# Ledger of designs, part 9: VH-VL binders against q5vz03

Target 1, 156 residues: q5vz03
Amino acid sequence: MVDILGERHLVTCKGATVEAEAALQNKVVALYFAAARCAPSRDFTPLLCDFYTALVAEARRPAPFEVVFVSADGSSQEMLDFMRELHGAWLALPFHDPYRHELRKRYNVTAIPKLVIVKQNGEVITNKGRKQIRERGLACFQDWVEAADIFQNFSV
Short names: E, the ipSAE of ESMFold2; O, the ipSAE of OpenDDE; V2, 0.75 times the mean of E and O plus 0.25 times the DockQ between their complexes.

## First folded at step 1 (VH-VL)

Design x03 (framework fv_ixekizumab; at its last look DockQ between E and O 0.87; V2 from the best seeds 0.00; counts 0 for: pae E 6.1 > 2)
Fold by ESMFold2-Fast, scan of step 1:
Structure x03 (fold): chain C 156 residues (1-156), chain A 120 residues (1-120), chain B 112 residues (1-112)
Amino acid sequence: as target 1 above (156 residues)
Amino acid sequence: QVQLVQSGAEVKKPGSSVKVSCKASGGTFSSYAIHWVRQAPGQGLEWMGVIIPIFGTADYNQRFKGRVTITADESTSTAYMELSSLRSEDTAVYYCARDSEYYDYAFDIWGQGTLVTVSS
Amino acid sequence: DIVMTQTPLSLSVTPGQPASISCRSSQSLLYSDGETYLHWYLQKPGQSPQLLIYEVSNRFSGVPDRFSGSGSGTDFTLKISRVEAEDVGVYYCMQSIELPYTFGQGTKLEIK
């Protein structure tokens, strides 16, 4: 569990609500700050989707990885449309949750898209997730797992 | 490549306000933050605040809070810094600058600066 | 606020000789991600500041290799192996680990 989200609810692209604690327990968590109207976000989101799908959705044994989308879109509809169009089957903080602003400040997000990889206690493993995925692909995930000190149950 | 171009020098009276502009060209304005930094004559650099256009949010150095307002117009790719209740101590060159996550929030691009002189 | 202190405040160097500038922070600039959020800028006379070194020791694009940065935690150093006329200006360290971002008071480099 990521301590910073433990009591909150997250949403799926289909509108279902899940408990953050259960969804994020014993996983490497990526906080993804992006918006549909930002061209670099539209360019990176498919790469993140491929990365996520390889580790979680299509793997023989899902890797302990989860993405929590923190939207910078102008409306909940824009957020949902963006998730349906380009995102993987990950989770999002509800658009109207004011914690979006607190997370932005906590992790000093000044530009998007930004991918912040965090430990269960919310400490940053890397704030350059986009760069690492672009340069190293799936190989960067092993480094994140080792830094997070979590149990692995996957084949990569 | 992104370039930041600021408005021209201004001479203001004490008690008035000044609004300095910073226009971004050659890049995606809404996907990065614009910071404002000032420098009094012969003195060092002082961070004033930042606007993050995509989030519509601004953060300020407490020293200027209540007098400074930083805004952005995404349609014109322009950030603004307005400073009110001007005093002679506000005479300075005002810079806008962009940070980058790839350089750990170092300011990789700076505007040319705008000299604001406050005198009676 | 994090206080950044530079020494010396001014340097006068004979061309071709080395120069060294120190920067000390009031608290550690090492973040949980293992990165250290300390950067160096040069402001040449009449110009905007320009990025020289980011994250302690990485030279920014186009910066000559005679410039080097080092340090950790709270103590940092910028070195110029052989000072040239074009290096004249004021050097600033900056921390970006937390808001407000803060700068050292500057070190003025002059040629003898």
Scores: ipSAE 0.416, ipTM 0.809, lowest interface PAE 3.2, mean pLDDT 88
Fold by ESMFold2, look of step 2:
Structure x03 (fold): chain C 156 residues (1-156), chain A 120 residues (1-120), chain B 112 residues (1-112)
Amino acid sequence: as target 1 above (156 residues)
Amino acid sequence: QVQLVQSGAEVKKPGSSVKVSCKASGGTFSSYAIHWVRQAPGQGLEWMGVIIPIFGTADYNQRFKGRVTITADESTSTAYMELSSLRSEDTAVYYCARDSEYYDYAFDIWGQGTLVTVSS
Amino acid sequence: DIVMTQTPLSLSVTPGQPASISCRSSQSLLYSDGETYLHWYLQKPGQSPQLLIYEVSNRFSGVPDRFSGSGSGTDFTLKISRVEAEDVGVYYCMQSIELPYTFGQGTKLEIK
């Protein structure tokens, strides 16, 4: 993740800070662009939460998968309330980090919610993660992990 | 479902400004980008810029050298394009258009267009 | 900026005959996700542009199957298998792989 997150820190839903490189290394990373006041974001977030929970939080052998929320919210409180209400136990860019805007530009995010699946070097596996989850459920992760070339066996 | 309705034609003098509105009905205004495209009489299409209402930020075609300002008002589901320091060459029909993820960022819905005439 | 070049700029077609329009981009429109961000619009006389084909070959809702798109990389083609009177207008290709989005010059289709 060095080229897209560098030495940045990420936050948990409880406000704890983690180092991005340590948290994301050797994983398929989903960049999740969303906001609390966006109705489609609120509709999709529970589906992403179910997807993440099945792959990571409640799996016997957790999949090498992580979500990084890139908020389009207008305040840190709005962002935190959204995460507390609907998000899974994944990570986010801090509200104060202006890199939120740079990532939106880098990945040409013109509508939200948007789920961009990336390799460790930031190259896009797919920018249609939302559609794939809706249409294929957990099965789409197999394609993502194969494209990411990550050595990991997992249970679905 | 979604419709884009633009404000009416305007006649302006050189050196003045014009602000064209684009009101969206149906769907969620904040979840997609609104683009502005102009077409001079008998000419092709020229992209001017885009706003993503939920981010509140806009990007512009640099050929307009900061003369264009694009804004959005989520409470009224309306986007605006303001072009300043008008010249006769700015006489054109100005369109707003929606892009969305569903059509791979093609413009699937267009406003009816607003004719702006700039005369001496 | 990506330059989009259409040929021909104008064509006249006898009703019932095929038509073909070429669009060439100065850079590949194939993105790393395997998708190609090339679209076609039709602007009928006196109307706003309307989406005709998106992502090279997908017909927009309500577009007849006599319209087809093809191509890859930098070279793309729009075909009309049997031109009808309602097909008159100006056809534009557009790339949406990067900002600023850019259009071809347009191809005016007329009935002869």
Scores: ipSAE 0.094, ipTM 0.692, lowest interface PAE 6.1, mean pLDDT 87
Fold by OpenDDE, look of step 2:
Structure x03 (fold): chain C 156 residues (1-156), chain A 120 residues (1-120), chain B 112 residues (1-112)
Amino acid sequence: as target 1 above (156 residues)
Amino acid sequence: QVQLVQSGAEVKKPGSSVKVSCKASGGTFSSYAIHWVRQAPGQGLEWMGVIIPIFGTADYNQRFKGRVTITADESTSTAYMELSSLRSEDTAVYYCARDSEYYDYAFDIWGQGTLVTVSS
Amino acid sequence: DIVMTQTPLSLSVTPGQPASISCRSSQSLLYSDGETYLHWYLQKPGQSPQLLIYEVSNRFSGVPDRFSGSGSGTDFTLKISRVEAEDVGVYYCMQSIELPYTFGQGTKLEIK
């Protein structure tokens, strides 16, 4: 199985480097396209943060879920500031990684913020991650994990 | 209310270039994609290209063979479409349109159109 | 490129009567996300196109309930239950599943 991010490295808001393949193994992956200068992004990011925190960061049994931020910020510093200010403890594609552009094209990103829920192999579960989180909260994750057919038996 | 306002009509000679502007007002600009669509007199709609201002990247209809250049200025909330090596068949009304994820990538807002006439 | 084919290319309808426009795509417009990226636009005389239906069957804001969209895969239909004078114009289907976006030829609706 080919991973959507392959052998690329992701980063945390603290600057740590993480191997994408290992970090995303057997997880539902949320590709988050956003930017600090985008007001709708700033509005949604806290909601996503709560969503992520509930599923992963503060859960006794972390859900098989990871967010990968694909920045549309104007600079690496702006991206970092955005992550520090509003993002959850999820991962990000490095600002200077040209794969940001490829991901944008691959998933037909024409507006931000956009949350594309995918399998590790890149197959789309839903393009409407934002809407589903907004409308259904944590309940939408159950649908995602079912669709992902993840090995781990998870129930919200 | 968000509006797209385009530049005025143009009359051009064959071989010249035209640059049409599309200014967004009343809302966010950078977070949406701006598409360009043209319509020759009495004909249908033809997609030319798209830009996502915040990304600064544009995609084009290859049928134009590199004659189209789409740019955006976030500071002025304005997108531009430049068509070079103009031909008579490029005579058309050129529209900019906004693409919104909310409407599943349909064009929910259109500019008023810009007539470009190419004649010798 | 995805070819969009509309039928008919023109129709004349008596006010109050229904109208139906077909749009066929050369390939499925169903994306892996389960959504179908087929939209309908109306271009009234002398005006810019305006969104009518998005994603096959969703009416855009302000669009009367006389308009309805249906279909799946490669076959889609726009219906007007009771045509009114204000419905005159050219209707276009468009796919946005992949670039380049492509439109149908347009269907000109006139009033008898």
Scores: ipSAE 0.426, ipTM 0.839, lowest interface PAE 1.4, mean pLDDT 92
ESMFold2 (binder alone), look of step 2: mean pLDDT 92; pTM 0.950

Design x04 (framework fv_ixekizumab)
Fold by ESMFold2-Fast, scan of step 1:
Structure x04 (fold): chain C 156 residues (1-156), chain A 122 residues (1-122), chain B 112 residues (1-112)
Amino acid sequence: as target 1 above (156 residues)
Amino acid sequence: QVQLVQSGAEVKKPGSSVKVSCKASGYTFTSYDIHWVRQAPGQGLEWMGVINPDSGGTDYNQRFKGRVTITADESTSTAYMELSSLRSEDTAVYYCARGWYEDYGSYYFDYWGQGTLVTVSS
Amino acid sequence: DIVMTQTPLSLSVTPGQPASISCRSSQSLLHSDGYTYLHWYLQKPGQSPQLLIYEVSNRFSGVPDRFSGSGSGTDFTLKISRVEAEDVGVYYCMQSTYWPYTFGQGTKLEIK
């Protein structure tokens, strides 16, 4: 996803800004389209948080995985509150970045929540990430890494 | 844990309407679609329609000539299926069933209610 | 509407023997998203249907590994490697690739 987002800045739940290229390079990227006022989004976000934490924080070595939240919230404050309440320690496009709308269009997101798993060049690995996590848990990540053509020696 | 509990059996006269309820528990009601499927005595399964409780959006099988209406009440986690202009051929067990949805919609029914027998006779 | 045809309509098996049920659709069930939405349900006598296999080959939670599903396009098979007494009932395939969702006519499994 660095080929698509590399020139942009992303934000953390604490409001800090990070460069997309540095944050996303050589990783499987999940684009997470959700909103705090959407009940299915509130239900799925904790499951994604557990999945993310197991791969990045609790594994012997952090897996090459990053989530970029693409908010459908009504305001910047709602977006940040949602991230603080339920999200993992991942990243988001700034609320006022117009690319938020371009990503939704590019990946044909018509309903939320939606989790799209992408390669470094922006090609889709799967547009059913939410489904795969729910049904297969951590096992689905190995499939994503293999599809992404990323060499990384890690355990999950 | 996950349960769908339906209202009790009903006996109705031809030309009347019936409204069957389906109360969900053990999960977030608005995160899954609720489908309705019927089964005439000794016959197979027939899909009737679906509601997304979060949006209120519905889709129906037009084989019922537009006689079916599905609704949902988030405050009570209950879905309803109303079938009007009842005929003897509508005698069947009516099931509600939970379906996971994505962009496509619900793709399988993982949990089913116990069924409600509706008998239409004079 | 997509027509789902099951064969056989009924079969009787001796406990411990294998059983195989076929399901054919009038059109390919492969969705443009790459998934095939063909599922199998079991309805035991006097009970609601219960999910056995979803999306061709995935066993639902709690379903014994003696049940397996396979197939692609228009031809699908449910296999039971060693039939047990508790497997008695009517088996239904369902497609959810197209609206309206449609079911096969059912296959009744009985113990000899």
Scores: ipSAE 0.013, ipTM 0.623, lowest interface PAE 7.6, mean pLDDT 87

Design x05 (framework fv_ixekizumab)
Fold by ESMFold2-Fast, scan of step 1:
Structure x05 (fold): chain C 156 residues (1-156), chain A 122 residues (1-122), chain B 112 residues (1-112)
Amino acid sequence: as target 1 above (156 residues)
Amino acid sequence: QVQLVQSGAEVKKPGSSVKVSCKASGYTFTGYYIHWVRQAPGQGLEWMGVINPEGGSTDYNQRFKGRVTITADESTSTAYMELSSLRSEDTAVYYCARSYDWLEPYYGMDVWGQGTLVTVSS
Amino acid sequence: DIVMTQTPLSLSVTPGQPASISCRSSQSLLDSDGYTYLHWYLQKPGQSPQLLIYEVSNRFSGVPDRFSGSGSGTDFTLKISRVEAEDVGVYYCMQGIYLPYTFGQGTKLEIK
């Protein structure tokens, strides 16, 4: 996803900014389109948090996985509150970045929540990430790593 | 009991508009997408559009050329479909239907309203 | 738009005999992740459509096991192992993946 987000800055739930290239390099990237006012988003976000935590925080060595939240919220404050309340320790595109709308168009996101798994060049691995996590749990990540052409060894 | 109850039959003149209601009960209204599907007399089913009642986001079948507007009122658990610039070819039974799964509208439709006959006289 | 073609458009069967309906899509309905959003509906005379089969082969709640769905890619089949009088109506396939969602023309099932 570095090829698509390259020179942009991403934000953490605590308001810190990070360079997208450094944060996303050599990782499978999940673009997460959701909003605090969307009930299905509120239901799915904890599942994604558990999935992310198992791969990145609880594993002996962090898996090459990162989530970039692309907010459909009505305001910056609503977005940050949503991240603080229910999200994992992942990243978000800044609320005022116009690229938020371009990503939604690029990946044909017409309903939320939606989880799009992408390669470093922005090519889609799957646009059914949400369904895969619900039905297969952690097992689906192995398929994403193989499709992404990323050779990594990690322990979960 | 999960059900969708639609407003009654209407007779309209060409060029006018019609607004059909669909009242949901027995489930969390904001958790499921609502579709609108029509059926002309003796013909098949035609998908018109869908709404996410939570955020109000909509997708429409381009065949209706900006004539269709779907809305939802969360406080009354009611979805609406308004069709403008009516033609005799718009004479049909109009159905609302709930998506099978809360995740995405593409899972099919498991609960259907009883249908509303709209007759356009010419 | 995705075109859904059903064959036959009508069939008459003797009670207790099998029936088979085919549905073909103009483009593959298979996602890269292996899911296929192809659904079957039954509309009995004077009634609203009702869901029979979702995602190719899953029977909806309350649907008798004499109904089965199969297929992949662009070719799908709905089978009724032993037709009963209550099965009379029009059967529709539908793709639920590409906007606008589209239905087949319908297959009318009648009892001889």
Scores: ipSAE 0.005, ipTM 0.540, lowest interface PAE 11.0, mean pLDDT 86

Design x06 (framework fv_ixekizumab)
Fold by ESMFold2-Fast, scan of step 1:
Structure x06 (fold): chain C 156 residues (1-156), chain A 122 residues (1-122), chain B 112 residues (1-112)
Amino acid sequence: as target 1 above (156 residues)
Amino acid sequence: QVQLVQSGAEVKKPGSSVKVSCKASGYTFTDYWIHWVRQAPGQGLEWMGVINPSGDYTDYNQRFKGRVTITADESTSTAYMELSSLRSEDTAVYYCARTYYDESGYAYFDYWGQGTLVTVSS
Amino acid sequence: DIVMTQTPLSLSVTPGQPASISCRSSQSLLHSEGKTYLHWYLQKPGQSPQLLIYYVSNRFSGVPDRFSGSGSGTDFTLKISRVEAEDVGVYYCMQSTEFPYTFGQGTKLEIK
């Protein structure tokens, strides 16, 4: 995803800015298209949070995984409030970054929520990330890592 | 012209299953989610569930206790609703309807199918 | 679940006279940025429901201007300024603020 977002800045739920290249290098990236106004988004987000936490916070070594939230919210404040409510520590494209709309078009996102799992070059590993997490839990991550062709040196 | 065309009426025995289809035309199928709503004779409208066009998300009304399964086939622009373990109380007209999920999330049911009468009797 | 309550459940109107239907929700339908997820449908005898009003007050394409919607929070009204014969049917309000989507019980409008 570095090849696509590397020159951009991402934000945390606390409003801090981070360099996309440093945050996403050598990781499987999940692009999460969602909005607080969408009940299916609110229903799925806790499941994604549990998945994320198990991989990056509870493991002895963090797995090479990052979520980039691409908000469809109506305001920056609603976006940040939604992120705070998720109890997750993932990243988001800034609300006012017009690239939010370019990413929706690039990955043909016509309905939300949608979780697109991508390689470092932006190629899609799967566009059914939500279904895979719901049905297989943590087991789906190993498949994503293998498909991503990234260097891995981690334990979960 | 936007159309949602549903399969024909069915008569089923208690304990069997029914699968109703909803074929979309006149619009880009992937831009809209499909909902299912039923109406028992002389009664009001009851929401059953929804599917996104890629078929990787569904949500169901808990009143059906896992008896309902909604699927979608992008290649044929068709959504399906299967209801199992049929009871006489499931006798109803079943409708599909579409919604557009814009950046603000939810919208409204702008177009509905013509309805499919499912009669459950022994 | 959000409960939607319509009043009256039935009304008979002389052609050319106004009609008013009320819809109350068990909790606010206002979402962030002032968008309220309350919509009105008409089901004519033997037909599928059809959209009349979306997001409280917006008329759907082809809906005559004699139909209007208003309200906020938990209390909403659909008004017909001059009822015509083709307006006969059952009117439903619906919330789409959260799943499950829920409808009012319906209001049957008949011509005297």
Scores: ipSAE 0.000, ipTM 0.512, lowest interface PAE 11.8, mean pLDDT 85

Design x07 (framework fv_ixekizumab)
Fold by ESMFold2-Fast, scan of step 1:
Structure x07 (fold): chain C 156 residues (1-156), chain A 124 residues (1-124), chain B 112 residues (1-112)
Amino acid sequence: as target 1 above (156 residues)
Amino acid sequence: QVQLVQSGAEVKKPGSSVKVSCKASGYTFTSYYIHWVRQAPGQGLEWMGVINPYSGDTDYNQRFKGRVTITADESTSTAYMELSSLRSEDTAVYYCAREGYTDFWESYYYMDVWGQGTLVTVSS
Amino acid sequence: DIVMTQTPLSLSVTPGQPASISCRSSQSLLHSDGKTYLHWYLQKPGQSPQLLIYEVSNRFSGVPDRFSGSGSGTDFTLKISRVEAEDVGVYYCMQSIDLPWTFGQGTKLEIK
């Protein structure tokens, strides 16, 4: 995803800014399209949080995984409040970045929530990330890593 | 069916407060903004404020200078508008209305479903 | 605050004849996102307002095609191609580009 977002800045739930290239390099990236106003988004976000925590925070070595939230919220404050209340410690494209709409178009997002798993070059691994997490849990991540052509050095 | 049902008419004395309720049904309450609009007898419409029921965030018309408070109770799918320090010129029908949308990505900002209105009369 | 001005404030129309209502804003309602935040509402006697047209020219669900909206920037028009008895009421334009949201004074439509 670094090939697509490398020159941009991303934000944390605490409002801090990070460089996209450094944050996303050599990782499987999940583009998470959601909004606080969408009830299914509120239902799925805790599942994604558990999935993310198991891979990144609880493993002996963090897995090469990052989530970039692409907000469909009505305001920057609403986006940040959603991240603070329900999201994991992942990243978001800034609310005012027009690339939010370019990403929606590029990945043909017609409904939310949607989780699109992508390679470093932006190529889609799967556009059914929610279904795979719900049905297979952590097992689906191994398939994503194998498809992503990245060096892996993590353990459960 | 999508509906907003408001509390009944009230008669208040100058200097008192009134709290009007707006109960939502037929949709996910936290997924739509709720606006409050008033109309004095024989006059036009005046926007008072809005609440995001999900976050509790509000924006108010400055003309009410801290007299208006809008709240939402997710457990009962009910929004409230409280107006304090009532004056005779606050006599009006008070409406709640839902902010609609075409989808989550497109800008919108219009009211598609309205409550039936609550007449508040301020007199001594 | 953005001021919305409607003309005329009242009009009487013979059934089946057209009607036209103008709305002017003190500032442009065109947003940088390319949308114009001008909407039209109808309030029938004794009823709540109802949405007719959103974003200048889009008819809301269930609104007959005899209603049309047009305009850009600061100058907008609502047209009814052939007025029916059920169209009686007060028509309001509203801007939602900036807080506070503001309405025109209203135009009362009566049948002759």
Scores: ipSAE 0.012, ipTM 0.540, lowest interface PAE 8.8, mean pLDDT 87

Design x08 (framework fv_ixekizumab)
Fold by ESMFold2-Fast, scan of step 1:
Structure x08 (fold): chain C 156 residues (1-156), chain A 121 residues (1-121), chain B 112 residues (1-112)
Amino acid sequence: as target 1 above (156 residues)
Amino acid sequence: QVQLVQSGAEVKKPGSSVKVSCKASGYTFTEYAIHWVRQAPGQGLEWMGVINPIFGSTDYNQRFKGRVTITADESTSTAYMELSSLRSEDTAVYYCARDHYGWDTYEFDYWGQGTLVTVSS
Amino acid sequence: DIVMTQTPLSLSVTPGQPASISCRSSQSLVYSDGYTYLHWYLQKPGQSPQLLIYDVSNRFSGVPDRFSGSGSGTDFTLKISRVEAEDVGVYYCMQATHYPYTFGQGTKLEIK
């Protein structure tokens, strides 16, 4: 992800700015395309929160996983409200960053919610992340780590 | 009970267009993508495209080169597939089908009954 | 486009006997995530297709356990352990790994 996001800054729901390179280095990155208006996005976001929390927040040794939200909301305020209401403690591209549209184009995202799992160089591991989380739960993360070919910072 | 009910058979002239409807019931329409698949008489299945109903986002098989347009009307829980510049090779049964896990799987769990479109002079 | 080739194109089976249908893809169907998106559909005479098996080996809801799917890479098999009269129709494999998504030409199963 450093290769495609390293020069950019990401934001938290509290408005804090984080350097993308530092935040994403040596991790499996999930690009999450969603919007508050989209009912399926609202349904999936809590499931992604449980998945994320189990891997990163509640795990004895945090897994090398990060989510970058790429908003399809109609306004910055809607995006921030959505993040505060339903999202986990992950990161987002700023609403006004034009790269939001470039990422949508690059990964051919026309339907939301979409969860695209990528390698550090931006190559797609899977564009069916939502399906895999629903069907296999936490077990699918092991498959993503193996495909990512990164240094592991956790057990298994 | 999930049901997809399509409009009736059509007979069209070459060069005209046809618009087939697919009315969904038994589930929340906006939560599942609708795909369109056709089958020429005695032939196999061909995927045409898909729509995400909540935003109207679409993906199309490039084989149809701008001739196909898929739309959805959330208020009536109905998806539409319009095919223009019809030729005799477009004679087929056209099916709508629901995506199994909502948006992104391309596994078709429930299908409409099909609509026969005949293109003849 | 990925070409999906089914063999045989037709088969006739005595009731209670097993049946096997093969599907071969022109390229590996293993996606970059390690999963294989190969699905099987049955179209009974006069009816719409119905989902039988998804992701190589997972039986769709309501599908009898006499149906099973297996395979990897480019070679896949649908097996019916004991063919029954209700199993007649045309079976199609479909790949959803590579855009555009493509179906095999179909295998017609008849009772002798």
Scores: ipSAE 0.016, ipTM 0.631, lowest interface PAE 7.2, mean pLDDT 86

